# Ledger of designs, part 11: VH-VL binders against Large ribosomal subunit protein bL21 (rplU)

Target 1, 133 residues: Large ribosomal subunit protein bL21 (rplU), of Prochlorococcus marinus (a2c733)
Amino acid sequence: MAEKPAAKPKAAAAKAEAKDQSDSYAIVEASGQQFWLQPNRYYDLDRLQAAVDDTVTLENVLLIKDGKNDTTVGQPYVKGASVELKVMDHRRGPKIIVYKMRPKKKTRRKNGHRQELTRVMVQSISIDGKALS

## First folded at step 22 (VH-VL)

Design g7a (from g6a with heavy chain S31D)
Fold by ESMFold2, fold request of step 23:
Structure g7a (fold): chain C 133 residues (1-133), chain A 120 residues (1-120), chain B 106 residues (1-106)
Amino acid sequence: as target 1 above (133 residues)
Amino acid sequence: QVQLVQSGSELKKPGASVKVSCKASGYTFTDYWMQWVRQAPGQGLEWMGWINTHSGSPDYAQGFTGRFVFSLDTSVSTAYLQISSLKAEDTAVYYCARSEWELLGYFDYWGQGTLVTVSS
Amino acid sequence: DIQLTQSPSFLSASVGDRVTITCRASQGISSYLAWYQQKPGKAPKLLIYDASTLQSGVPSRFSGSGSGTEFTLTISSLQPEDFATYYCQQANSWPTFGGGTKVEIK
């Protein structure tokens, strides 16, 4: 059949990889989730109350790796660490089908639910105002 | 059927302006990002930037800030590339291309290209 | 910007040969790599995305592999219609393209 049946692959963002070769990254807490953020990559977060093109700063940084240095782990947050984001877009995620007759590998979900998402670009990861690089 | 149809070739003098159009059909225009890619004669592909078709907000690659402007007319599902103060080095084929929101940065459908020639 | 280096820049092969083109990234890009085919006078065509996922309508003789910084495009049995230039492109961040690999059929 010509038409693809399932939800499309969920983007280049937030994917866990064993072979990550990034120089620097931060793990942040947002909306009860943890995100592994690298500079100059986009990610989809739960809806933020910022407009497209606004800058949002995340300060709940659980862990930060400087590409030159060892990992810094927060208790609970790394003091002086921040991640600067630029808002790229807001949209609803794919519709979650609760009563679909076709066999799918899905857990129980409510009919008609769509997650509100904000796409952001990571502009910098900083400690005490200095970007990691 | 997804299709991107670009405006025809342009022959311009240095200092002039050009506006390339890219008309989309076969899908909901504002659900997808629009990309612009340049290819100078005999050379490789060069990403120029993208525009969020929902918000109208563009992002430009380095080297394409200043004389290059992306814009939209969502009422006719059309994206535009305007180049001002044309220089000889702007001679190239200009492509529009589409990206799914979930696959931003992959270019699944391309326009046929618009040759802009800047001479004399 | 993430630089992509393709090798070889040019190759010549016979119909039926197995052809491998490599793409090296200047930093880790996970699996966020695409391959495009461009025939003379035509727009590029997406072959592979996410390093190894075959785009719909692309012949199964094309395959992609790799992660991190090293990626390959393989054509398992080269056909006459595969004369083209092939480009890799990363989608890990602001898109960039490799320099291209021109494939000629002997």
Scores: ipSAE 0.428, ipTM 0.755, lowest interface PAE 3.1, mean pLDDT 84
Fold by ESMFold2, fold request of step 23:
Structure g7a (fold): chain C 133 residues (1-133), chain A 120 residues (1-120), chain B 106 residues (1-106)
Amino acid sequence: as target 1 above (133 residues)
Amino acid sequence: QVQLVQSGSELKKPGASVKVSCKASGYTFTDYWMQWVRQAPGQGLEWMGWINTHSGSPDYAQGFTGRFVFSLDTSVSTAYLQISSLKAEDTAVYYCARSEWELLGYFDYWGQGTLVTVSS
Amino acid sequence: DIQLTQSPSFLSASVGDRVTITCRASQGISSYLAWYQQKPGKAPKLLIYDASTLQSGVPSRFSGSGSGTEFTLTISSLQPEDFATYYCQQANSWPTFGGGTKVEIK
């Protein structure tokens, strides 16, 4: 027998060393945009076809900051880097009004548009299979 | 008017189970995720997890991945917390709260709380 | 998980006083912080979200500030109904709460 079948105690708050304004993150390219992704944080991306609770892996990683280490910059992508996402939800974003103006007729046309979005949770940021978070 | 009404207090023996209900009114139930928060007597607040009210998919905080189950009945705009194999340390007030999709993780409306007491 | 440390744990103040409560995060959380008020036997009430945005229906004497790891709740002129316990809560990742600050009348 190695261990008792007792629950582990909750960690004490006093042991943690607080960081002043620094975090691990990755910058990824998705849908022609750059996103600064932190572990265990949700983000809204352009609609993905994956279902809620599916895992999506992003490999177009432009940069990785490992909290305590220097940054790793890609040319254009960091080799062997990936970000694993869990799909949380899909919905339409806020309504956007698009105006059209025809020359010489001085008319305006109002169209409604809402961007399709997928909310994802960042589960891990990895280089060569080693998670940074 | 937004309202979250929880079921009444429960007195249970160790080993039993309990199911707390949280009935929502005054808004579209599936537009807001539901949160569960525990407060032991004389203690602070502890987030237990949330449930996607559209899909029914729950996420549980660390320490709540075992005996705690979130569920829904969207036909009556109600969320449920079920606790199995009750222990004395489960004695607490259990709150439901909602989060707007754009502001996930902020709890804008709360139920009145349900006291669950577990004693031999 | 991100730990939040509130200071002070307890304070005693008079009606009309300016009250300041601080919340420190174990890592950077940008502006993703909320403040709640809780009276005995009642559910918490959201006061402030996103560090500084006042919830609808909350009196303007409440204000929030801060970013990163340091946050402050201020009550500019304490009223009799403000004697309660106040909690900070981060929404940068899986939500966590501070330990609370009990504000009592002198």
Scores: ipSAE 0.455, ipTM 0.757, lowest interface PAE 2.9, mean pLDDT 84
Fold by OpenDDE, fold request of step 23:
Structure g7a (fold): chain C 133 residues (1-133), chain A 120 residues (1-120), chain B 106 residues (1-106)
Amino acid sequence: as target 1 above (133 residues)
Amino acid sequence: QVQLVQSGSELKKPGASVKVSCKASGYTFTDYWMQWVRQAPGQGLEWMGWINTHSGSPDYAQGFTGRFVFSLDTSVSTAYLQISSLKAEDTAVYYCARSEWELLGYFDYWGQGTLVTVSS
Amino acid sequence: DIQLTQSPSFLSASVGDRVTITCRASQGISSYLAWYQQKPGKAPKLLIYDASTLQSGVPSRFSGSGSGTEFTLTISSLQPEDFATYYCQQANSWPTFGGGTKVEIK
């Protein structure tokens, strides 16, 4: 009987509330996930291998929107695009309780999981060394 | 019970320095960030910056760089705000406030405030 | 920086009145908004965080709503002790406060 792989808890896609499309943003790939990033905003990423106050540069930029300018879509990444992040702190995400029931063995296991996260501030989004406005 | 107790009111001349203390109790000091907020007389709240109580790393809001210095003495669970080269416009109540990381930087407990008056 | 605009700046009300204060953000801040109450000569007190979560020990007559760029604080029935200045604060970026709303007795 093939153990059905435990479905990775879909990170609740925070409903991207209709961000005012007028603001500059980038879609980046980080930790195997896609993030919609805007300058001067906090984001929780999977645990980065960086110290607090370090600057981390993401180069895997999938898309850039510079205000009212046309959207630049990468194939697969936007060439010359980067996002600078300041590591603010390391945190644990909310406690997820995972119940595993094995009906035939009458065993119940309750495990708590807390994802290790890194909170970052988006300092800048740049293309070819020019920061987006 | 969580408490933040600040130092008393200060009267200073222009060009002087002041150091405000904020003593924390009733919780693990290093598990929470310390925020600093200014309030000029009859004005609103203005965020000055914060200090990571674990790393000792400060961040300063725009306009609060240079003359404003956040520091810690973790041995006595105390945060400090130093203001150098005081100006008349620095006359305000200064608050320390605790913020929990899980609360995304919300300020759940506040000091009573310290009035700093800068007068010639 | 994200700017928060509160409205009104001043509000006159009577005991028992329903009071609503608005806070508008210059940019979308999701639900990362708090409300504080400040009485004269006192430090601010956290009332609501995450736009709608009531802080422990805060009376149930206080409620918060909104997301994105528009938020509201509601006092369902104003009590004598509720005459104060209220501030919104965003935590989606570097912390910023609204300009405050002073609730005065009519």
Scores: ipSAE 0.196, ipTM 0.764, lowest interface PAE 2.2, mean pLDDT 88
Fold by OpenDDE, fold request of step 23:
Structure g7a (fold): chain C 133 residues (1-133), chain A 120 residues (1-120), chain B 106 residues (1-106)
Amino acid sequence: as target 1 above (133 residues)
Amino acid sequence: QVQLVQSGSELKKPGASVKVSCKASGYTFTDYWMQWVRQAPGQGLEWMGWINTHSGSPDYAQGFTGRFVFSLDTSVSTAYLQISSLKAEDTAVYYCARSEWELLGYFDYWGQGTLVTVSS
Amino acid sequence: DIQLTQSPSFLSASVGDRVTITCRASQGISSYLAWYQQKPGKAPKLLIYDASTLQSGVPSRFSGSGSGTEFTLTISSLQPEDFATYYCQQANSWPTFGGGTKVEIK
């Protein structure tokens, strides 16, 4: 009677639960667009009227999430919320080729557009003068 | 051809100062940021900060404030790292590296490195 | 700061082997990850940026994949000149490097 070799227990791959360290973030309105911003990250916004190395404060904050805390939604903006940005550079976006066809004239105009952008670093997101962690 | 050429190795005593140079060539110096990276003997790469070559404004990583100073001489396309009040733990190879704006802080060209040894 | 964890720290392989190195980010970094090769006594060399874009002049045996928090560097067939230390680096925030992976001859 041949003893059936004991099946080696499959080592349960410990799913390292990546603790979803819920990163703090804000949704802001800038230049008619909404941006998802996190502290210490780079973003390209439409051209800001600021110099390189300037600090720009955005006050049109639509939503704030502070880590594990409840989400604060503004009506239309979160009162006392602000995002501080450092201007890193001014740049031109990729060349977008816009084809305008005039159907009646069979004329195609090819226009190249380069969006003027400002690269920013999010320095802080704050509510009532307290920076989010 | 893009090149970053750093100054030679340095031997210093504790409390002294050192100034490492990084001379750029083969591109427009002010169109790219200059990065500084430290590597202690047998250790990994550590980002120290960068300098905006257009504005001359530096940003320093945590732990590299105070004694570490980035500077430029744009007339000779050269970046400098000055370390004051040297400590034994400052013994490392220091690299300059170029980063272009489109690559969001990637380091596409590197200097050959400068060994700074701090010994009593 | 965003921490990058590389695995393994050391890897022994033979010429011709398929090698895979992993880089894990503490937070989502989209595709803003680079890979560097460093040989002893030399400066790092950029291999891959934006997680999967091969740098000009880098052999096609190198490839990168991943997004968010998990990234991989693959060498399809290890060459003698590929024995080196490899580093990942994120560019979504203030730059940070992984701890490195040393690829050694078996």
Scores: ipSAE 0.244, ipTM 0.770, lowest interface PAE 1.9, mean pLDDT 88
Fold by OpenDDE, fold request of step 23:
Structure g7a (fold): chain C 133 residues (1-133), chain A 120 residues (1-120), chain B 106 residues (1-106)
Amino acid sequence: as target 1 above (133 residues)
Amino acid sequence: QVQLVQSGSELKKPGASVKVSCKASGYTFTDYWMQWVRQAPGQGLEWMGWINTHSGSPDYAQGFTGRFVFSLDTSVSTAYLQISSLKAEDTAVYYCARSEWELLGYFDYWGQGTLVTVSS
Amino acid sequence: DIQLTQSPSFLSASVGDRVTITCRASQGISSYLAWYQQKPGKAPKLLIYDASTLQSGVPSRFSGSGSGTEFTLTISSLQPEDFATYYCQQANSWPTFGGGTKVEIK
């Protein structure tokens, strides 16, 4: 019985390699993780406690880059900075199989986990009520 | 078989309104988003927006706010595009297309298109 | 909005030719790119999604490659039914289409 190779979990946060330093972005803290967010892009975050089509505002902005302007770094957060997200959908991530073996106890546990995710659209990144271009 | 069947061609005067229908079949209507795409004569494809088939909430692309309204009748698996205050520049083929909930950005099935001609 | 630039806009080719169409994004879009075929008077048809995944029922002569900002559609051996206009579309942001590439008979 040929074990089908476990599809490598495509890491859900496609770190858009922000190759173009000219693009506006924010680094935000959400669900205990840091995310690189750009306006008008999709991201998969850990499950948000919001309904589809809701707007969620993130205020824990660690860093803002406005195009070619100087980078603003927060201590610990950028004051007056916010990211508005639209909840697009709730999804389940790929199934991760966790195999735990305890050799001395001859116990084998196979658990499947699916991370609950929320797909969001970054509507805007703003500082002091001004949206980044 | 998945099918999207649109209403027939329309000839309208400037200032009139039109309502294009897109009837879905062969799948669960509410499991997919409905997209709208415009194509002017001899031009490329232009995304107009989408409608969430669960919530009925639309999003409109820039330039398609105000006069363009997306709506649904889930009881008959039909999406609608209404255009009010028609202009000559609204002359185009309008397409509905479905997209998967998990992959909102790809349009896997299309309607046949509806030609809307606006002429004086 | 993310702009997509296709090249060339027009391509003349013969049956059996290898055809290559490029799509450039103004910003990085990872692999969230699709390719569509449109024949005259017909709706577009999805060929490829996620830059390289072939849609079900699409002939294997079609292939896609690329990531970030540069993408390519390849037809390994052009068939008579492949004379059409091809569009790229990005799905990493609000959907946008390329300007199209018309493949015509030489």
Scores: ipSAE 0.225, ipTM 0.778, lowest interface PAE 2.6, mean pLDDT 88

Design g7a (from g6a with heavy chain S31D)
Fold by ESMFold2, look of step 22:
Structure g7a (fold): chain C 133 residues (1-133), chain A 120 residues (1-120), chain B 106 residues (1-106)
Amino acid sequence: as target 1 above (133 residues)
Amino acid sequence: QVQLVQSGSELKKPGASVKVSCKASGYTFTDYWMQWVRQAPGQGLEWMGWINTHSGSPDYAQGFTGRFVFSLDTSVSTAYLQISSLKAEDTAVYYCARSEWELLGYFDYWGQGTLVTVSS
Amino acid sequence: DIQLTQSPSFLSASVGDRVTITCRASQGISSYLAWYQQKPGKAPKLLIYDASTLQSGVPSRFSGSGSGTEFTLTISSLQPEDFATYYCQQANSWPTFGGGTKVEIK
C-alpha cells in the first residue's frame, strides 16, 4: 500500500521540466519517497506486494506535467490523478557500504545495507480515468 | 570472463522454424536480463525484446509478437530465441545481449551473432 | 516508441581528425542514451552509457555529451581502428536504436 504523508511537491521536481513540448510526467509519493515518472519508463521503487506482470495503481500524485507546458500541483494530491504501473521484477538492491568517521579518531566503520526493490514500468498517467500520455 | 556464445548459422526454407541459443558464462545468469537484437543484411540494429532471467517473463517489441518466442533454461545458463513460420524477411543476424539489472536497457556484452538465412 | 535520428549517416575523415556524431530523440530522454561501435562482421560494442559515462576498456578518445533530445559522440583523434558504424540507443523507455553512422577513414 502507498504511504500517505502530507508532503508537498519538491522544488527540484518542478525544475526538472522536460525540454520538448510533448513530454508528460508525474511526481508521485511511494513509501516515503518521491519519484518522477514518465510513461514507458522503468523505475525502482520500494518493494511492492504484487506479482511480476501485475498492474499497480498509484494515487498519491503530488504533481502532473501535461505534455504541452501545464503543471498541476496537488493540495496535497492531485484529485482524480493516478499512475498505472506494471511490475517487472523484485530484487534486493546493491549493497551500500557506509563509512562513518568519528571526529579526531579517523575511524571507519563499514555498514552493509540492501534495499528491497520492485522494478516497474509506467504504463499510463491519468486524470479522472483519462490517460495524458 | 563474461561470455555469450550463440549457436551456429542456420539455413532454412520459408515456413520452417529455428531455435537460436545463447549460452552465458562468467556471471550469475539470473542477475542480468537477456536482450535480443536483429540486424538484416546491410541494415541497422533492431531491438526485438528482452526476457527477465529472474522470472522468465518476456517482453516483445512491436512487430515481434506472435512468431518470436523467448525462453530460458537456467540450469545451463542459456537463453533461446525461437522463430516459427519463417519468412524470407527474417533473414538476419540475431544477437543476444545482456543488461545489468541496475542499468536495464544498456547492452554491455553481446553474443557473436547467429546468421539465419531463409531462402527457397 | 522514441525515434532516434543520427546525423550524418556517412562520415569520411582522416586519421587524427576530431569527429562528431549527433543523435536526436523525438522526445526528451534525460541522459538515458548509449553509443555502440560495430565493426564489419562483429557484434556491437558498448562505448558510452548514460550519455557520457565511458564503458570500461574503451579508449579515452571517445566521449559523449548531451541530455534531453540532443546527444553527441566525439572521437578526439580518429584512429585507423575506429573505421566502423556507430549507433545511438535510448534506454528511457522500450529500447530503440538510431539508424547508424558509418565512419570511413580516408
Scores: ipSAE 0.415, ipTM 0.745, lowest interface PAE 3.0, mean pLDDT 84

